VH-VL binders against Probable Brix domain-containing ribosomal biogenesis protein. Designs and how they scored, part 29

Target 1, 224 residues: Probable Brix domain-containing ribosomal biogenesis protein, of Pyrococcus abyssi (q9v200)
Amino acid sequence: MMLITTSHRPTRRTRSFGHDLERVFPNSLYMTRGKKTIQELLMEAYDRGYERLLIINVWKGNPLKMTFIKVHPDDWGYLGYLYLHGVKLQREMGFRGLNPIREDMPLVVTTAKRVGLDHLAFAQVFSELTTGKFVPRGDKSLLSIADKYNTDVLAVIERHPRGIVVNFYRLDVTKERAVGPLINVKIWIMEDGRRWDYKEAFGIKVKPRRKEGEAEEGARKDSH
Short names: E, the ipSAE of ESMFold2; O, the ipSAE of OpenDDE; V2, 0.75 times the mean of E and O plus 0.25 times the DockQ between their complexes.

## First folded at step 18 (VH-VL; framework fv_anetumab)

Design r6 (from u1 with heavy chain S56Y; at its last look DockQ between E and O 0.03; V2 from the best seeds 0.00; counts 0 for: pae E 2.4 > 2, placed apart)
Fold by ESMFold2, look of step 18:
Structure r6 (fold): chain C 224 residues (1-224), chain A 120 residues (1-120), chain B 111 residues (1-111)
Amino acid sequence: as target 1 above (224 residues)
Amino acid sequence: QVELVQSGAEVKKPGESLKISCKGSGYSFTDYWIGWVRQAPGKGLEWMGYIYPGDYDTRYSPSFQGQVTISADKSISTAYLQWSSLKASDTAMYYCARHSGEVTPAFDIWGQGTLVTVSS
Amino acid sequence: DIALTQPASVSGSPGQSITISCTGTRSDVGGYNYVSWYQQHPGKAPKLMIYEVSNRPSGVSNRFSGSKSGNTASLTISGLQAEDEADYYCSSYTSSSTLVVFGGGTKLTVL
């Protein structure tokens, strides 16, 4: 599915997140970045038959960022970006030692019940970024969706008061709850112009300049 | 029978406040979004925003952010649209409509409309 | 602000097929499958005819069908009948927020 790596100089937490993703993206591999250039990573991904290259970035003063790249010998390119409020690792959710998925099965991308249009839109976007299969939730259970599409792994897009959450299930591990990692997205941007920003979605006012900023006072209801 | 019933027509002066209502029946009110759509006389439909009564998550069109308040009271299965200070340009038909969000991502049930007339 | 473009009017004779177009951008019609169509008779509330580009709600005639290609969605009405005379609006999600956008509307006249 994808080759997963980091920017140069990753933190331990970033490497752990990359390994967690390796355990929930079928037929995917986490690779140490080292000194490799983007071109070298693309050649490696192409030679191994991956359709996507995922780079996990940590920015000075910025939250985690995920960069998705289309792998192609002549027509590679950046597809989109997730900017994160944060992540919760599998070990922080109580799961250790999960094995990567080596069987042929799709990643199914769906939603929790009772979501809005922005969650549905992101589920489609996330499936495009990951080459997953978007399956609308409707009134179906996760188990029935997994059975229909012959998979044990689902990415579930969930509501959050200040973002959009991606949470991963491994039904071969447990049917009772998600195993993670949990990804809390604050902004996503596609290279084709589609985008979402939590401040716009929740009506949070952005001060014009940092040096003249003040606390937001406008009408806004906390969702919870 | 699933339906949305709106409050009656209103005639107001500029500067007055107004709160109109939309009562849902025949379904689980907290499981669906309720949207508000404006239609000025002889004009098309404009989405104003919607609310999820289950947790009161509320979203507004940028054109209406800060101009109206959308709210709900789930204990009586009712959504509201309110203005603190009406303008003559607020004269329009206002519809509430149900939106599933994930099952039928569209406005599948509409109220009968509330005509609001604002004139001096 | 973006508005979906529809022709102001279309007309057809009973029994004909007609199409109504709805043109947006990659940020709405082109980028998502959340296009819907509404029929509105004079003095009445809109009625949902098509959702998710091509799905008909229960009780909507098979004469109504929807499709899209690129940034343009289409509503096709086959076997046109006098009762089809109404205003038709397309709608789509747009990715600049949770904004729902409507087209300007199309008046269908049955000759």
Scores: ipSAE 0.586, ipTM 0.815, lowest interface PAE 2.2, mean pLDDT 88
Fold by OpenDDE, look of step 21:
Structure r6 (fold): chain C 224 residues (1-224), chain A 120 residues (1-120), chain B 111 residues (1-111)
Amino acid sequence: as target 1 above (224 residues)
Amino acid sequence: QVELVQSGAEVKKPGESLKISCKGSGYSFTDYWIGWVRQAPGKGLEWMGYIYPGDYDTRYSPSFQGQVTISADKSISTAYLQWSSLKASDTAMYYCARHSGEVTPAFDIWGQGTLVTVSS
Amino acid sequence: DIALTQPASVSGSPGQSITISCTGTRSDVGGYNYVSWYQQHPGKAPKLMIYEVSNRPSGVSNRFSGSKSGNTASLTISGLQAEDEADYYCSSYTSSSTLVVFGGGTKLTVL
């Protein structure tokens, strides 16, 4: 599914988050970034048969941004970005030492019940970013959805007062509750121009964005 | 207040059909699994199965598969347990109970029970 | 098939601590961690006392506690009171097969 790595010099927490993602994305691998360039990573991802490269960026010791890149020799490109309020690790949720999924199954992306249009939109975006399968929740149980699509893993989009949350269920581990990691998303941006900002969505007065150029330069400087 | 209210006691003869009910109130009925539990006189609790009223996903205990039918009507927040042909051995107290959470196996809310007596 | 075994009966005096065991025949990944305990007084519906091995629902006395070691879950009642006389059932959930199983029940007598 995807090759997962981090920016240079990740914190322990960020590495842990990468490993957690490896455990919920089917047929995915976390790899230490080291000194590898993005180009080298893309080559490696391609050689290994991955369709996505995920880079977790660190800010002040925590995961800040998730960058999704399409892996193709002739058509590689950035797909989109998730800016995070924060994450809750699987271990912090009471789950340790989960095994990665090596069986062939889809990542099903769905929503909690009674969510808004923004959550549905994000669920679709998240499925695109991850090569998951979006499934409208309706009134269906998560178990019913999982059975229908022959999967043990579900990404569930949930409401949050400060953004949108992605939570993960591993039904081969437990059907009782989510195993995580919990990802709190404040902003998502797709390369095709689609975007969502929690401040805008919640009517929070956003100070006029200083020109787009300075924030990208700061994020680029920290990615080097 | 969250509660499950079951239908009244039933006295039946062998071979008769029966459908008992369990109505939920005080919570979102479609968001929680409802299970049925049998307790024969002087005996222990036996799990029969459970249903998710949202999409009517139903799961049975192997011992009760094909012996009973569990159903629900979400429009009136009611779950059902039914027999096509009762046996004397079906004489028992029947409880409906709610799972605490989406698939939580702990039954946190119980109905008051429905006594079913099957005698010739 | 998963089966849960409980002692048929236990007894204790007021103020004492008693323990009821529940032994499973199978360890299910994640499933066996979902052990619940129910109290049932005569002629009444069961009441949830413990869930997920050791958690108490709101309104349940702190005299009730749960633990697990290996394939055996235990319900401990401290400071035994006359009102604790009841039948106690353990249950477990199998994640793989989505089954619920009850133990045979234990009659607790307060002497």
Scores: ipSAE 0.190, ipTM 0.698, lowest interface PAE 2.0, mean pLDDT 90
ESMFold2 (binder alone), look of step 18: mean pLDDT 91; pTM 0.941
OpenDDE, look of step 18: ipSAE 0.019; ipTM 0.545
ESMFold2, look of step 19: ipSAE 0.508; ipTM 0.803
ESMFold2 (binder alone), look of step 19: mean pLDDT 91; pTM 0.943
OpenDDE, look of step 19: ipSAE 0.017; ipTM 0.525
ESMFold2, look of step 21: ipSAE 0.512; ipTM 0.777
ESMFold2 (binder alone), look of step 21: mean pLDDT 91; pTM 0.941

## First folded at step 19 (VH-VL; framework fv_anetumab)

Design k1 (from r6 with heavy chain S100E, light chain Y34F; at its last look DockQ between E and O 0.06; V2 from the best seeds 0.00; counts 0 for: pae O 4.2 > 2, placed apart)
Fold by ESMFold2, look of step 19:
Structure k1 (fold): chain C 224 residues (1-224), chain A 120 residues (1-120), chain B 111 residues (1-111)
Amino acid sequence: as target 1 above (224 residues)
Amino acid sequence: QVELVQSGAEVKKPGESLKISCKGSGYSFTDYWIGWVRQAPGKGLEWMGYIYPGDYDTRYSPSFQGQVTISADKSISTAYLQWSSLKASDTAMYYCARHEGEVTPAFDIWGQGTLVTVSS
Amino acid sequence: DIALTQPASVSGSPGQSITISCTGTRSDVGGYNFVSWYQQHPGKAPKLMIYEVSNRPSGVSNRFSGSKSGNTASLTISGLQAEDEADYYCSSYTSSSTLVVFGGGTKLTVL
């Protein structure tokens, strides 16, 4: 479904995030970026039969942006972008060494119960970006949705005080909680003009930061 | 019976404060968003914002951000719309409405409306 | 914010079918399946007639139906009755301004 890669000089954290996504996007592959250009990546994705190319952009050690590209022989192009507050890796949620999804099953995109309109709209948008199936939540359990659509994998759009969260469930691993990765989205933009910005949605004014790379204290992991 | 019952009509002068109410009954009040919709005399409907009483998450239309306050008290199943200083242009009918989101992403239950008249 | 475009008025005779249009952009009507329709009689609160483009709430007559093509949603009322005379508003989620936008309204007259 997806070929997943990074910007040219990824950190260990960004590679881990890419591998975590490989474990929750069915029929997907993480590929080391190396020296490949975007044109070369598109050719490889097309030749291998992937429908999407996902690029994780790194800035000052953190994944800050996800770029989704439509892979098509006659009509490729940029689809949209997620700008992130941050991510939480599967290992930071207590899960290590999960196997990629080997069987043919859909990614279901749904929401937590009782979300707002922004979350419903993003669930539809995220399903378009990933080729997932959007399923409205209502009062249904995740287990009943998974059973109906013959899948073990759900992306669940959740409320957050200053963003929209995507959290992944692997019901073949555990039925009790998400396995991750967790993605905290601050802005999303589609090439067709649809967009969302947390500052507009929550009615807040964020003062400009003098240093954009200011690290999040206490949550930072230094691999060196 | 699922109902939203609003407070009575108000006649006010410019500069006065006002808080109108919307009481829900017959359903789980904290499980649904409550929105406020304005209709000026002879005009159409305008969405002002909504609140989720479960955790008091509140959202405003940009046109009304800073103009009104939306709040709720879940212990008495009541939502509120409040002005700190009314203007003559605030003269309108104000509706509260329930919005379920996922199952019925629209306003499925409406209050009877509160007419607010602001004149000197 | 830009209001959704509806005709100011529509008329029909009892027993006929009529259609009310609601035109927006790809940021609202065209981009999402979150269009709803409301009926409002004079002096009364609005009533939900259609949600999610084409779904009817319980208690709404099957004479009311909804559809969408491109950036235009439509409410169709078949078998017009005198009681259908009212104002009709569409609404949609919008991503280019805020959460909810309404159309300007359409007065339906049953002749």
Scores: ipSAE 0.462, ipTM 0.771, lowest interface PAE 2.9, mean pLDDT 88
Fold by OpenDDE, look of step 19:
Structure k1 (fold): chain C 224 residues (1-224), chain A 120 residues (1-120), chain B 111 residues (1-111)
Amino acid sequence: as target 1 above (224 residues)
Amino acid sequence: QVELVQSGAEVKKPGESLKISCKGSGYSFTDYWIGWVRQAPGKGLEWMGYIYPGDYDTRYSPSFQGQVTISADKSISTAYLQWSSLKASDTAMYYCARHEGEVTPAFDIWGQGTLVTVSS
Amino acid sequence: DIALTQPASVSGSPGQSITISCTGTRSDVGGYNFVSWYQQHPGKAPKLMIYEVSNRPSGVSNRFSGSKSGNTASLTISGLQAEDEADYYCSSYTSSSTLVVFGGGTKLTVL
């Protein structure tokens, strides 16, 4: 179960992305952020029985970062972050007005066929972040996996020239095509120290990042 | 333990047929590509081709297309490399190796190699 | 023809850092990011040392590192040890032709 929200004053596109995620995450709810603090959101998530809080951060009018927080009265904490190259909305993929997803099913996380170790690692991380179930793809069809776990929704980790892609399949809508949203991940960071950086992974010389501390402090100041 | 075990050394004459094997163990055999790599004596590595045992998708290097046949039997976790008619120039060490992804030529597990000697 | 060019040989003293280059003749967009490096000792099968330009498999020493600039990938071995004496091969995938290509190999001698 996941409560989905945004940073303050999200753009229309970011809100749409939140709604798209609600349509692919079982037992999830998109909630308007308003003026709510993170603490208030956590309390609300807890009261509603959600195990995760997802905050979509906006930069320059687009989703930039996905922050996953564990919801627990005694053990709340940040789990991890996804930094995004970008997203493709369901409507941008040709799917408008999808029906709500059935809630009594698991989110299965798998990969495209014949992916690398980084994709497998990310699939595992993504399952942890979303409380999904990781299922190795092997030579199995998406349909066979879905049937085995009695689910209509699959998060599929795919290769992309720019980062790692998460795509979503809803087999109750179409068996052949992903419905999205498509999430292009540039960097993921877990609180336990696990991380992956596209540039690093592909040996792209990155100018020394100024200390990561300053950009996060700016986002924290706006949350007070 | 994840391993690839190849068949033993072969001594053949020109014109003879040969089929060598590579058996995988310790992992899901159908989830990884198996590539074949030739190494002539004192020479470098040459990629020959690879097969995906899950669906038997097979691809060859242009240099080896039509010269060899790559196959697999997933029921026994075994890949094969075969010649219909050997040449002296086929004398080499042949390695099978596991390939983790279609577009990532990272052979992380290698067989011990099969030495093939073709002499009159 | 898509080829990867390596120096025929490199040498270094124990404790030094050496670099082996691998230069592609064709800038295949995407395929060149999948550079792998293999170590081969005499009479042994190759061992994967680096994949996707800069990633180390489990069990590979942190003395081995990979980088890429333009059409040239590089393997760097720091703190050179006698055991590092071997042949090193780079490889890459060509996206357009779905081919794997190996470099010509580099013989590393530890002096």
Scores: ipSAE 0.033, ipTM 0.660, lowest interface PAE 4.2, mean pLDDT 89
ESMFold2 (binder alone), look of step 19: mean pLDDT 92; pTM 0.947

Design k2 (from r6 with light chain S97Y; at its last look DockQ between E and O 0.08; V2 from the best seeds 0.00; counts 0 for: pae O 7.7 > 2, placed apart)
Fold by ESMFold2, look of step 19:
Structure k2 (fold): chain C 224 residues (1-224), chain A 120 residues (1-120), chain B 111 residues (1-111)
Amino acid sequence: as target 1 above (224 residues)
Amino acid sequence: QVELVQSGAEVKKPGESLKISCKGSGYSFTDYWIGWVRQAPGKGLEWMGYIYPGDYDTRYSPSFQGQVTISADKSISTAYLQWSSLKASDTAMYYCARHSGEVTPAFDIWGQGTLVTVSS
Amino acid sequence: DIALTQPASVSGSPGQSITISCTGTRSDVGGYNYVSWYQQHPGKAPKLMIYEVSNRPSGVSNRFSGSKSGNTASLTISGLQAEDEADYYCSSYTSSYTLVVFGGGTKLTVL
C-alpha cells in the first residue's frame, strides 16, 4: 500500500509512530530515511509497487506532521498534509509486537456513529491519501463492515473537542477496542485546495491569514 | 412524528437581547446535530452554525461567529439561538433543522421558522 | 458565506423536464459527495429532496433526480407539475471559509 519513512534525523517517538503505521496499513513498509532524497524514496516506492509515500516529521517543534505523496514514474506529486495535535502509540494503548499485515486486504476507512460533516469529509480525504476504501458507517457495526469488505483493519474517524481523531482497529488482534496508533489531527490540507483547520471549525475567531508558504511541507516536486 | 417546534415570532428594537428556541421530539435528541439557518426577507438560505446536543460540540459559520450564540439544553430536548444585542439587519426568518448524521448527511427535518423583526 | 452559483430562475411547462444547476469549486461541490437539494414553497420551511448528490429520502418522487459532473451539481425534475413551482436551493460541505454553504436559490416557474 505505502512506503513509510521520516524526515532526516527523526526522534525516537517519530520512528515508533512510523512502525505503528506499518502495522495498520496493509502491505506497507517502514524504511529508515537515512540520507535518501525524495527522488530516491519515490524510486524505491515505485520499484516495490507502493502507490503512496508517507513522510512523518516534527512541525514547528510540536505537533507532528504527515506528508502524503502519490507514487508514479511520470506523474508523482504531493497529495496532502496532516498537522497533528499529537499521537498515541500502540504501546501506550497496551499493544506491543504486532506483526505487519501481509495478507491481501483493504484498509477500510469509516467513522464513528453520528459524526459531523467535517468528519465525513475527512474520512473521504483520508481514504484518498492512504488508498483506503471509504465505507459509510450508518447503523452498521465495525465487525459487520469488516466482514463485508474482507478486512481486519479499520481506520475510524472520531469526534474530538479540538480536532479530528483517526483510531485504528485490528480485528485479528481484538474485537473489543482500538489498537492504535491514535492520530489527533488539527489541520489537514490537500494540494487540490480542500482543507480543514480546527480553529475555523470550532468557531474560534480567525486572525489575519498568513501566506501559504508558511504551511510549506517539504521539498518541491523537483528538489535541487 | 419526528418534529422540531420553534418559539413564536418576535418584534424587537435594536440593542435588545433575544433567545429563540427549537424543541425536538419523536427521536433521540442528543444523537443528532441541530443547525440554524437564516433567511432575510426575499433572500436565500444562510447556514449560521450547528450544535451536537450529545456533547455540545458547536460550530459557527465565520459570518456569524461572535454575532450569535448557539446552545442546547438536552434535559428538555431544546436548542437555542441567542443575540446579546440585535441589529436591524438581524430581521429575518430563522429555521432550526436536524442533521441526520452519516446515514442521511443533510438537514432532513426543519422547524416551522421563527420570524424576528428588529425595528425602531 | 460565499454562495454556490445557481440560475436565478428557470421555467417549464407541465410534463416537461427541467434542470437546475449548482456550481461551486473543488473545495465543495467538486471535492465531496455531500450535495443536497431543498425545495421551499412560499411561506414554508425548506424540504430535503436530494442528499449525497443523487439519493432521494423516503417520500420524495422519483421525478426528482440529482447528479454531479466536475464542480457542477444538477437537480432534474421530470414530468413537471404545478406543485413543483417553488424555490430550490443546493447545499454542500465546504472546506473553504465555512462548513456548510447554500446556493443562491432558483425560482422554478411552471408555465
Scores: ipSAE 0.565, ipTM 0.809, lowest interface PAE 2.3, mean pLDDT 88
Fold by OpenDDE, look of step 19:
Structure k2 (fold): chain C 224 residues (1-224), chain A 120 residues (1-120), chain B 111 residues (1-111)
Amino acid sequence: as target 1 above (224 residues)
Amino acid sequence: QVELVQSGAEVKKPGESLKISCKGSGYSFTDYWIGWVRQAPGKGLEWMGYIYPGDYDTRYSPSFQGQVTISADKSISTAYLQWSSLKASDTAMYYCARHSGEVTPAFDIWGQGTLVTVSS
Amino acid sequence: DIALTQPASVSGSPGQSITISCTGTRSDVGGYNYVSWYQQHPGKAPKLMIYEVSNRPSGVSNRFSGSKSGNTASLTISGLQAEDEADYYCSSYTSSYTLVVFGGGTKLTVL
């Protein structure tokens, strides 16, 4: 499914988050970033048969951004970005030592039973980013959906007052609750122009904060 | 307007059965969990359980498991709380409330309450 | 089982700020960030005042605010008014069984 890595010099928490994602994305692998370039990572991903490269960017010791890249020799490119309010790790949710999913099964992306259009839109986007299968929730149980699509893992888009939450269920572990990680998304941006901003969605007047995102890429270029 | 309207006050004897109702209006009834909360006279709030009318998924507090039955009829946007055999200790105000989300334990809309009095 | 402990009563004068604490006896991993606060006047149904520790529903006064430190959530009411006299309940989500638990309630008296 996807190769998962981090920015350079990740914190322990960020590494843990990468491992957590490895445990919920079917047929995925967390790889230590080391000194590898994006190009090298793409080659590795391709050689290993992955369709996506996920890079977790770190800010102030925490996961800040998830970058999804399409892996294709003739058509590689950035797909989209998730900017995060924060994450809750599986261990922080009471789950430790889960095994990665190595069986061939789809990641089903669905929503909570009660969600708005923004959540549906994000669920579709998230399925595209992850190569998951979007399934409208309706009034169906998660178990019913999982059975229908022969999967043990679901990404569930949930409402959050400060954004949108992605939570993960592994029915092979527990049928009663999500295992995580919980990903709190404040902004998502697709390369095709689709986007969502929690501030805009909630009508929050944001003082023009300085483009914090541009400063981190610029500072690394000057130190070499 | 979004509202929950509960059935009227009940006066019963021990051993009698009872079913009280909560009708939702002004929103999609099948898309929200409905919870029941007990409040004994002069006491605090006690969560009893909730039901999702869309698929009738029902969950109970351990303290109320087997003591009451929570059900719903989505065709008439109504949730129910019932007892097979009432006890004097069941005397309380009972509230139904709409759950704001699956993960958030917040009840944003409340019924007016149903007073149940059980006395010999 | 998560037990939430509140003070039985708090009091303040008009214009003052008061804080009501809600302490979990168990560090419930995952559910403890989902703290809600309810206001209940005598003979009335509870009203949601705060959800998810610090968020206010539409129509709730900005005098009400919520915070959390460690295993203790707090409701702060600033600029205390006579109408604020009521019972206040905290609530939390239990991560194990998707259950809801209420605190014991706090009676707020405005002097």
Scores: ipSAE 0.021, ipTM 0.549, lowest interface PAE 7.7, mean pLDDT 87
ESMFold2 (binder alone), look of step 19: mean pLDDT 91; pTM 0.937

